# Designs tried in a protein design chat: VH-VL binders against q7z443r523to685. Part 15

Target 1, 163 residues: q7z443r523to685
Amino acid sequence: TSLNMSTHQLTITVNVTSLEKSLIVSIDPDSPLLMTLYLGFQYQPNCTHFHLNITLPKDKVWQKDEEYTWVLNPEHLQHGIGTYYITAVLSERQEGAQQTPSLVSVITAVTQCYYWEIHNQTWSSAGCQVGPQSTILRTQCLCNHLTFFASDFFVVPRTVNVE
Short names: E, the ipSAE of ESMFold2; O, the ipSAE of OpenDDE; V2, 0.75 times the mean of E and O plus 0.25 times the DockQ between their complexes.

## First folded at step 6 (VH-VL)

Design s09 (framework fv_levilimab)
Fold by ESMFold2-Fast, scan of step 6:
Structure s09 (fold): chain C 163 residues (1-163), chain A 118 residues (1-118), chain B 111 residues (1-111)
Amino acid sequence: as target 1 above (163 residues)
Amino acid sequence: QVQLVQSGGGLVQPGGSLRLSCAASGFTFSSYGMSWVRQAPGKGLEWVSGIYSGGSTHYGDSVKGRFTISRDNAKNTVYLQLNSLRAEDTAMYYCARDSGFYDYFDYWGQGTLVTVSS
Amino acid sequence: DIQLTQSPSSVSVSVGERVTIDCKSSQSVLYSSKNYLNWYQQKPGQAPQLLIYWASTRESGVPDRFSGSGSGTDFTLTISSLQAEDAAVYYCQQYYSIPYTFGQGTKLEIK
């Protein structure tokens, strides 16, 4: 799944079907790209109208798969279940003076942390959240209690438009 | 053109401290990461520490808790504070421009020698 | 930590000959379409210089006799027609995960 980012902007459409899981947005350009992502619910966001943003690549990370990954927890998806739009805008300033278009691969996925709850003999997500170092290859689990944990992972269908 | 000019090395006794400096010119310093790589006499290269444009820092296991990397973007300078020095820290220390976008160390300073001996 | 092993540790060859230096990674350094492996050249008394990045992309100004190949865990640096100035120690380096690590180096001597 590769898209041409020659127009300085692209739109990612994500259909959120549950607020119990975190959304992971992964963008992998074939050449370095400095960009800002904007999040909107039921509207296409821009640099002056959005409810969340992130600048990518992230500052120095532990492993390469973190650099272009945005983790959106349920508290970030405050408008509920439905269609969210992400607009990616290329920075006017690119490291290395890049003027040629780049191809980007976009993957969206959902994940959640679970732990074994001895009292009820079942898996629970209570007291755990997905951490910002999560990627489409691994889930960071941050829990406020001592536990044995696991995670699940699912790729979310998406529509991407270049503008 | 890109230049990295190093200073601050010298001879120090075990347990001592030194601060290495690397002054950059010829590029937008604040847009790049910087790393320190050392080389013991006659040995290979060892990555020691890195700092990126946003201020995030990382360290190799051998120096965690003893070395501190920092930067001053107004002065175009990256620093490495060496504390609790050991004989095994004796090495040529290189600063290098660390391009997170291109995933390499493209420009290196001339090196500064740190000798830990009594 | 990702460990890089180079072979041979040293080699002595004549001007005009071909030489290959191998680098083996303890773990894959491939993510998506890129191999996060670089090659550096260090001449006596000098700082290292970047030769090749992303396993096979030649740095600007590097002679075309230098080439890199490989993917995942096995990588090779090739110098197709040695020049006297190529006498140096060559290092592979992974940029996949922290801590960044280097191979032990291969010393290339021109006889």
Scores: ipSAE 0.455, ipTM 0.756, lowest interface PAE 2.0, mean pLDDT 86

Design s10 (framework fv_levilimab)
Fold by ESMFold2-Fast, scan of step 6:
Structure s10 (fold): chain C 163 residues (1-163), chain A 118 residues (1-118), chain B 111 residues (1-111)
Amino acid sequence: as target 1 above (163 residues)
Amino acid sequence: QVQLVQSGGGLVQPGGSLRLSCAASGFTFSSYGMSWVRQAPGKGLEWVSGIYSGGSTHYGDSVKGRFTISRDNAKNTVYLQLNSLRAEDTAMYYCAREGYWSDYFDYWGQGTLVTVSS
Amino acid sequence: DIQLTQSPSSVSVSVGERVTIDCKSSQSVLYSSKNYLNWYQQKPGQAPQLLIYWASTRESGVPDRFSGSGSGTDFTLTISSLQAEDAAVYYCQQYYSIPYTFGQGTKLEIK
């Protein structure tokens, strides 16, 4: 979905139904756009009241699709299952020159890494976690053991409001 | 007007060190990423290292562990420290500014020659 | 790493003729409607100069005879009516993934 950020912020609403998977939030602008994202549980966050935040575009990336992607692992979703709100706020200082309105595309998805566990003849996530280089195009799996892994990927419903 | 003025090259023996400098003017230096790209005599271009506006760094596989990129925003200068130099590091070294969109190299320095030879 | 392969390696053409230089990427460099593929011109004894970015956007001050096209993995630089001043080596470059990589270059000579 493409949205015009005609005010200084937008809010993304996502219902998290499982803490076994990581939440991937992608908010890609059609032109460079410095923004800060704030995470809240059961409430709409702002710059003075939030659980976690991130500044986008990310300063260090290995591929372009990482720049405007936020990876939230289960340890980041500390309040459990339920409705999470993400407020994206435009920076007061836009680098470069002359444009404020931007179209943004918002996608939310969940993913998890698995490896084949020979003893039980099943897939297990033990010893693996979703890495910060994950995006809507690929899942980075970080495992603490030698493994052949796979991942799932599901786009999840979200609501976006612009104010 | 954007300018990148390079210095610090020269002749050095294998195993030696050099520090290259690239002094920037004509733009808000702290807001732009900078990269180093080298070219061996008669050969093509090879990206060596980059530093983001926030200070995070990346390196090409051929120089990891030997070269260090850094910046001094107060002096509008980006540096490349070359350590453990090898004959194959002989090249013209260019500094380059990542463009407004941070997706290309829009301004290049004049180049600094590094020769590694006994 | 993403590998870029240019063809031809060298070409010799007369003033006024059309020339195309191809660049093939080992992986797609397309993301969010932009192809992170750039073209540079390097004249003898000079630093490289940006010609085209995002596969098809001409840099300010670059003559209209230069154009870029392509998407994903296959890209082309076209010079529609060669001038003598266009003798140079042309490089494609991807800005999609670290490490950034260049094609091997195409040497364009005017006869």
Scores: ipSAE 0.579, ipTM 0.823, lowest interface PAE 1.4, mean pLDDT 87

Design s11 (framework fv_levilimab)
Fold by ESMFold2-Fast, scan of step 6:
Structure s11 (fold): chain C 163 residues (1-163), chain A 118 residues (1-118), chain B 111 residues (1-111)
Amino acid sequence: as target 1 above (163 residues)
Amino acid sequence: QVQLVQSGGGLVQPGGSLRLSCAASGFTFSSYGMSWVRQAPGKGLEWVSGIYSGGSTHYGDSVKGRFTISRDNAKNTVYLQLNSLRAEDTAMYYCARDTFYPDYFDYWGQGTLVTVSS
Amino acid sequence: DIQLTQSPSSVSVSVGERVTIDCKSSQSVLYSSKNYLNWYQQKPGQAPQLLIYWASTRESGVPDRFSGSGSGTDFTLTISSLQAEDAAVYYCQQYYSIPYTFGQGTKLEIK
């Protein structure tokens, strides 16, 4: 999905129905776009009222697809199931010393890491976390034990408002 | 006028050390990443190391643990510390300005020769 | 690591001719409609110079006889109406994943 972002901010609304998976938020512009994301539960967040924030693009990346991806683990979704709002605010100063309208792709998805539990003959997520290098193209699994790993991945509905 | 001026190369014995410097002018140094790319005599290009504007560093597999990249924004200079040098490290070393989006190496220094010989 | 293979390794052509250089990536370098594949030109005794980025976008100041094409894993650099000053080694480079890697180079000689 691609949206034309030529205003100062946009808001993403997503309904979290389970706290067993991590939420992946991808906001990928077609030109450089320095932005800060704010997370709110059941309210529209802003720079003075939010639960969590992140500045994009990230500067410690292994692959290009990480630069505009925010990974929110269950520990970050502390208010439980329900509607979460993410406000993306453009920096007043943009790279390249000019501001050009940008086309932005917004994707929200959920993922979880699993390993094969031999004694119970089933997949378990115990001892595994979804890592910050995860993207819509791949899930980074950080586990405290040596074993086979796998992940699931599901795109979830969202609403985007440009303001 | 963007300029990258390199220094610090030379002849050294295996196991030795050298520090390469790349002095930048003509642009806002702190806003750009910097990379080192080397080229063995008569061979192709090999990316060695990079440092982002935010200070994070990356290394190629052949030099990890032996080379250290660093920068001094007050002096507009990027450095490459070469330790535990091997004959295979003999090359022309280039510093290059490393841009973000689009991602490329647009300006390159003149190169500094490092020769590791017994 | 992503490996880039160029073909041919060398080519000799006359002024005014057209030449193509291919670059094959061991995995896709496409993300969000952009191919993170660059082309550089290195003349004897000189540092490399950027020619093309995002597979097909020409760097400012580069003559329009240079063009790039391709997507995913297969890329081509084309030089139409060759001039004597185009004699050089040409390298493709991926900026998709660390470590950044270059092709082995293609030497272009003018007859």
Scores: ipSAE 0.365, ipTM 0.761, lowest interface PAE 2.8, mean pLDDT 86

Design s12 (framework fv_levilimab; at its last look DockQ between E and O 0.73; V2 from the best seeds 0.00; counts 0 for: pae O 2.01 > 2)
Fold by OpenDDE, look of step 7:
Structure s12 (fold): chain C 163 residues (1-163), chain A 118 residues (1-118), chain B 111 residues (1-111)
Amino acid sequence: as target 1 above (163 residues)
Amino acid sequence: QVQLVQSGGGLVQPGGSLRLSCAASGFTFSSYGMSWVRQAPGKGLEWVSGIYSGGSTHYGDSVKGRFTISRDNAKNTVYLQLNSLRAEDTAMYYCAKDYRYGDYFDYWGQGTLVTVSS
Amino acid sequence: DIQLTQSPSSVSVSVGERVTIDCKSSQSVLYSSKNYLNWYQQKPGQAPQLLIYWASTRESGVPDRFSGSGSGTDFTLTISSLQAEDAAVYYCQQYYSIPYTFGQGTKLEIK
C-alpha cells in the first residue's frame, strides 16, 4: 500500500497475536526521508510518550532494503497481546536531496526462526532470534547453536492513518 | 563548489602506519557519509571503508582490523588510519563523498599515493 | 558480496561510433524501483568521476551522448557517438550492499 505523505506523520496499526514472534515494519519512501518511529501499545504514541523509538533510515546497514525496516523482537513486544501503534514523524528535509510530495509504502509482517529439535522431533525457536538485518524479503536468524533451521513469514494486516 | 582535498600518504615499510586526511568544503559535511576507495597501480577500483553521517563505520574485508576510518565534523575532515601496512596496500587512495545517506560517490578527492615497500 | 562483471574488458572504437559497455551483477541491486548501480569515468591520471547513478540518471554536466540502462542484474552504459575526450576507463559500481563493489573496468580507446 502506497500513501501520499502530504502531512508530517502517519500512524500504523498492527494487531499482534503472538509474543514469541518478531514484527517487521517496512516503510519504503519513493525518495529518501528522515523520520522517527515511535512504538506504543494500546495507545497512539508521540515524541513524548512511547515505548520505543527508532530513526530511519538506519545509519548502519548491509543492504539498502534494510534502511527503512524496523525489526521488533519479542522483547520489544512484551507489553501484551493486542494492538500496537507506530507513529512515524517526518523530520526536516535535507537540502536538495528529497522530493516533495513523497509516496510511502508500508508493509508489516511477523516472522520467527526455528530449528529442528531432534530429541523431541519438533520445530523449536529456543535460542534463536530474528536479526536486525531482516527485511520483508529475508529473515536473518541469529541462533546460539548450530542446527538446521527455517523461518516462517506472514504478512500482517494493518491500517495506516495519515494525519 | 564541493571540494575534497587530500593529504598524507607516502612511502612506508611493511608493518608501518600512515594517516590519510581529506578536507571537505562546499557542502554540509556532517550530513553526508564519506568513503575511501583505493586503486592499486594499473588495477581497478576497490572500496576500502565508509563512515556514515551518524558515525557508523564499514570496512572491506581486506583491511578489517588494520584500517580505521573516522571523521571530525568540526574540521570537515575524514581520516583513514592505516596500520600494519602490507605491500598489497600500495595504491592511490581516494576519498569520496557519499550522496544523501550513503549512496553513490558524486565527488572525489585528488588522491594520495601510499607505497608500502621494504 | 556482490560481484560486478563488465564486458568487454577493453575496446577500441572510432570517433562517432556507438559504444556499449555491459555490467552484470551477481545479484539484483534493485530496490524500491531504483537500481543502486552507478557508472564512473576515469580518465588517465585523474580521479574517477560520477557519470551515471541509479542506473540511468546522468550526473550534472554529463553529455547527453552518455546513457545508462538496465535493471536488476544487467546494466549497460551507452555512448551514442564517441568523442575523442571519451577515452577512459569506465567502472560500474553497486551501492546496494556493503561492501560496495566495482566492476573490473572497461578500457575505452579511440581508434
Scores: ipSAE 0.223, ipTM 0.757, lowest interface PAE 2.0, mean pLDDT 90
Fold by ESMFold2-Fast, scan of step 6:
Structure s12 (fold): chain C 163 residues (1-163), chain A 118 residues (1-118), chain B 111 residues (1-111)
Amino acid sequence: as target 1 above (163 residues)
Amino acid sequence: QVQLVQSGGGLVQPGGSLRLSCAASGFTFSSYGMSWVRQAPGKGLEWVSGIYSGGSTHYGDSVKGRFTISRDNAKNTVYLQLNSLRAEDTAMYYCAKDYRYGDYFDYWGQGTLVTVSS
Amino acid sequence: DIQLTQSPSSVSVSVGERVTIDCKSSQSVLYSSKNYLNWYQQKPGQAPQLLIYWASTRESGVPDRFSGSGSGTDFTLTISSLQAEDAAVYYCQQYYSIPYTFGQGTKLEIK
């Protein structure tokens, strides 16, 4: 599912059906590309009207799969369940990056951290949060206790408009 | 055209400190990351620290808490502050231009020798 | 940490011969169709110089006799028609995960 960024803008649609999991958005271009992503709830955002934003690639990563990945925890999705729109806009200055990549790949997924509660013989997310180093390939779990951890991973359907 | 000129090495006793400098020219310094890679005499290469164009830093486990990387974009210079030096830190220290969009180190300084000995 | 193991540790060959140097990674360095593995050449008394990046892309100015191949965990640097100036230590390096790591190096001597 590769998309053309030559129009300097790309819109991604994500339907959030639960606030118990974190949303992971991956935008991986064929060639390096500086961009800013804007998040809107029930409207198409732009640089003047948005709820949240991020500049990609991220300036600090521990593995390459983090560079073009945006992690949105439930607290970032403050408008609740519903349709969120993401507008990706090419940066005017492509410092050390190419101006016009031919294709970008867009993937969205949801994830959650779980640990095994020995006393209750069940999985729990209490005391755990999905961390910013998470990607579509792996989930970083930040927990306030030390025990056995696991995560689930699901791919969320997406819709994209390029213009 | 691209040049990295290093300075600041020397002989120091265990527990001492040194500040290494790497002056860059021939490219837009502020747009690139910089890394430090060391090589003990007769041994292989070890990456020790990196700084992104935005200023975020990383360190190898052997130097965390002792070394500090920093940059001065107005002077086109990257620095490595070495504290609490140990005999095992004895090495040639190279600065390298870190091009994260090509995922490589394309230009290297001439190296600065650091010797930690009693 | 990702460990890179090179083989052989040293090799001695004649001008005009072909040599291969292998690099094995303890973990895959493949993501999104790119292998984050580089090869560097270090001549005696000099700083390392980039030869190959993304496992198989030759850096500008590097002679055609140098080529890289492989994917995931197993990589090879090939030098065909060796020249006297190719005497050096060759290092593989992964750029996939922090901390960045290098192989132990392969010393190439030319008779």
Scores: ipSAE 0.698, ipTM 0.863, lowest interface PAE 0.8, mean pLDDT 87
Fold by ESMFold2, look of step 7:
Structure s12 (fold): chain C 163 residues (1-163), chain A 118 residues (1-118), chain B 111 residues (1-111)
Amino acid sequence: as target 1 above (163 residues)
Amino acid sequence: QVQLVQSGGGLVQPGGSLRLSCAASGFTFSSYGMSWVRQAPGKGLEWVSGIYSGGSTHYGDSVKGRFTISRDNAKNTVYLQLNSLRAEDTAMYYCAKDYRYGDYFDYWGQGTLVTVSS
Amino acid sequence: DIQLTQSPSSVSVSVGERVTIDCKSSQSVLYSSKNYLNWYQQKPGQAPQLLIYWASTRESGVPDRFSGSGSGTDFTLTISSLQAEDAAVYYCQQYYSIPYTFGQGTKLEIK
């Protein structure tokens, strides 16, 4: 996973090696700022050419660590195994902002919810999905059954200044 | 200067309804979240409800299902609809402005009193 | 839900003295490099007023005799060189998770 910066934009590259795992993209700005993230498979997306987008911070969260988190489930990553690009377009200063220079840290992770399938003696993801309240700190597992659950993570942190 | 001017309080019987208003000026209203915070006589502060700039809403457990927060960006006004009122809802109700994206309440209205009694 | 417990519940202190008010959170309110813990002052018959945000940052116009400190779960509001106009109830408040909650308040009286 790699990070490229330009004026008011940054590019995150993620190599997806499994179509069963969810991708979590977490942005940690030093001060509040608006941004739009665009997803592309095997190309760098922009505001007019992308597979999927999101505006951060999210408008409905339950906890602060959710505000700048994008959860991409396997249905969102259906284009295949390979390199996904995320272009983050940062908003210009808005009224009431307290800090002129900003630091932006980026963490990407992959995760998956599992349960123990007793009669096959193996871990399975059937009936479980990574939920929208997931962050790099915790995985929300939404399952249609009550069994023993687990999740995994692979994380690549980055910190950049956007001025 | 930022101003939050409240109206709509009063006396109501249990089971009744009331609508509180909070008119805002001195900032770009559509870019900020708003909350309602109440204070029962002689008691501390309780967050009641909030609405984000994008329109998403949250409620405290004591009012969930009975109160509805809404906003009208054309009128720079946030509302709290109080339904199925109970005696324990008697309080001074304050509207409060979030700092952008909800970090703290930097400006407060003057308060409106809601009294629920038979 | 995050519970905030303040101590003391009330205090009576003379002008010019130093007072501290503690706030203990049932869960950490730290995310990244910020503590989502705020302090408000409420004088009799008035709405609350913001004093301190992010645990230690003074709001514009707040006298420098007010300071905040602490991290994670343990926080302190300090008033150095107390003035007569500082008589009020002081509340801590967390903005980390829904529902947002306040401490029970600390009444500060001037002798």
Scores: ipSAE 0.444, ipTM 0.750, lowest interface PAE 1.9, mean pLDDT 83
ESMFold2 (binder alone), look of step 7: mean pLDDT 93; pTM 0.948

Design s13 (framework fv_levilimab)
Fold by ESMFold2-Fast, scan of step 6:
Structure s13 (fold): chain C 163 residues (1-163), chain A 119 residues (1-119), chain B 111 residues (1-111)
Amino acid sequence: as target 1 above (163 residues)
Amino acid sequence: QVQLVQSGGGLVQPGGSLRLSCAASGFTFSSYGMSWVRQAPGKGLEWVSGIYSGGSTHYGDSVKGRFTISRDNAKNTVYLQLNSLRAEDTAMYYCARDIFGYEDYFDYWGQGTLVTVSS
Amino acid sequence: DIQLTQSPSSVSVSVGERVTIDCKSSQSVLYSSKNYLNWYQQKPGQAPQLLIYWASTRESGVPDRFSGSGSGTDFTLTISSLQAEDAAVYYCQQYYSIPYTFGQGTKLEIK
């Protein structure tokens, strides 16, 4: 993945090589920051041309590490394997007494839920989906059966200055 | 000045219902979350429910399925509908402004509304 | 759910003395360099008032004799030079995970 920053917005580039895992996008600003993320496949999206969007911080979370995290499951990556672009656009500069942060950390990670399938003596993801409460620190596994689970890794953080 | 003015409490029998209201003034109501926190006589604070600027809601485990939080941005008011009330629900109920997603605290609390559930 | 335990449950001290109130969380409330723990003051017959957020940031208008410290699971509220007006119940609160929870409270009396 790659990170590009421009005036009042950020661009994140993600090379999706497999649709077997979910993509986790985490934006961690130095101070609170309202933004909208737009997703494009093989093009840089904007507010008038995109195929998925989300407003951050999320307005319904169960734990703090979810607020600036976007979970994109394989069904959300409908154009298949290839390069996806995410454009983050700042919605405001100040709210109350706050100011726009000078530092924003961006982490992209992939994860998947696995369970031990005792009959085949192997790990399987069948019947499980990565849930919306997932973050780079923990994976929520939503399964249609009861069993023991494991999850994947995340990549190192990237930090950029925001005006 | 910021004010939260509460109403709607009272004495009710077990199984009864009440609707609490919290009227806000002095700030842009639609931009903020609101929460309800209760305190049983002589006891500590218990978070009951929250509603965010976008309309999403959360509830404490003891009130799920019985209480409903809602808001009317045109009237600058947040509501808490209390149904299937139990003696254990007897408490002072406070509304509070919730700075969700920003500084993450409750500021500006209402004066409180007493709810008494007794036969 | 996250449980917060305060100590002591009550304390009686003289004006001018230093007081510390501890709050222990059953799990970490630290994420991205912020501790999601708040302190509130409730005087008799009144609604609670915010004192400190993010474990150590003092709310505007709160006297500088109030300070918060700690990280992860162990937190402390300190009143460096107690005044008569500080008689109240003090509560810690976690804003890390739903449901939000409060400590049981510490009653501070002036003798």
Scores: ipSAE 0.417, ipTM 0.759, lowest interface PAE 2.4, mean pLDDT 84

Design s14 (framework fv_levilimab)
Fold by ESMFold2-Fast, scan of step 6:
Structure s14 (fold): chain C 163 residues (1-163), chain A 119 residues (1-119), chain B 111 residues (1-111)
Amino acid sequence: as target 1 above (163 residues)
Amino acid sequence: QVQLVQSGGGLVQPGGSLRLSCAASGFTFSSYGMSWVRQAPGKGLEWVSGIYSGGSTHYGDSVKGRFTISRDNAKNTVYLQLNSLRAEDTAMYYCARDLGYYSDYFDYWGQGTLVTVSS
Amino acid sequence: DIQLTQSPSSVSVSVGERVTIDCKSSQSVLYSSKNYLNWYQQKPGQAPQLLIYWASTRESGVPDRFSGSGSGTDFTLTISSLQAEDAAVYYCQQYYSIPYTFGQGTKLEIK
């Protein structure tokens, strides 16, 4: 799926129903695009009114799928359960020889870390958290104990929002 | 045209230090990342370190904690500080232009600087 | 770390022949329709030179007899009509994950 960013901005809507999972936001442009994402709760954010932001692509990454991925842990979703809006704004300066409009794919997912508790013979998330190297294709699990671990995720489609 | 000119190699004893330099010309140096790749005599290529245009750095596991990559945009130069050198660090060291998320490859390489670690 | 294995380790062929060099990755280097796999040529006594990037895109100035193919974990560099100046060591390299890694190299000799 591809979206058109010809208006120099893109809006993503995410309905958060649980604070026990991390939100993964992945933007995949057809060519490199400098952009800033703004997060708002129950309102559409902009560069002067938002509660979190990130500049993409990320400078320091360990794998390519991290470059345009924003990981929002429950601690970042501080307004609780409800509708979150993300506005992506293209940078006025594109450092590459790029022209707009560009085609951009957007995927959102939620994930959490589990491990097998031998004593209780069940899966648990205790002592594990989702790390910043997570993407829609893999979950980084940071655990305070040595265990076998696994992850779960849910993907939703997105559409472009133009003038 | 794009040029990367290297210097600073030499012979050192185990435990010694060297500073390698790579002087760039023919492009806007501050807009590009730079990487260092080494090659032991008769062996293959090994990536050792990279620095982004913004200054963020990465290191290969074999050199982490011993080598430091840095850049001086005013001088169009990238450096690699080699500390606690081992015989296994003996290699030709190349600097290479790294376009980072723009191109994902090393398009121009310096001529190489030989580092020999021997008693 | 991602491990790249090339085959053959060396090959000796005549001018005008077709040569293929394979590179196998221990894990997929495919993300969002791009394969983060590059090919370099290194002639004796010289620094490596970029030939192919993103598995199949030829670098500017590289002769069209060089081509790359493959996806995910299996990649091939092809030289369709070998010339004397192609004698070199060829390396595949992944740019998907830090640390970036290279294959062990394939030495191409001309008979």
Scores: ipSAE 0.528, ipTM 0.785, lowest interface PAE 1.6, mean pLDDT 85

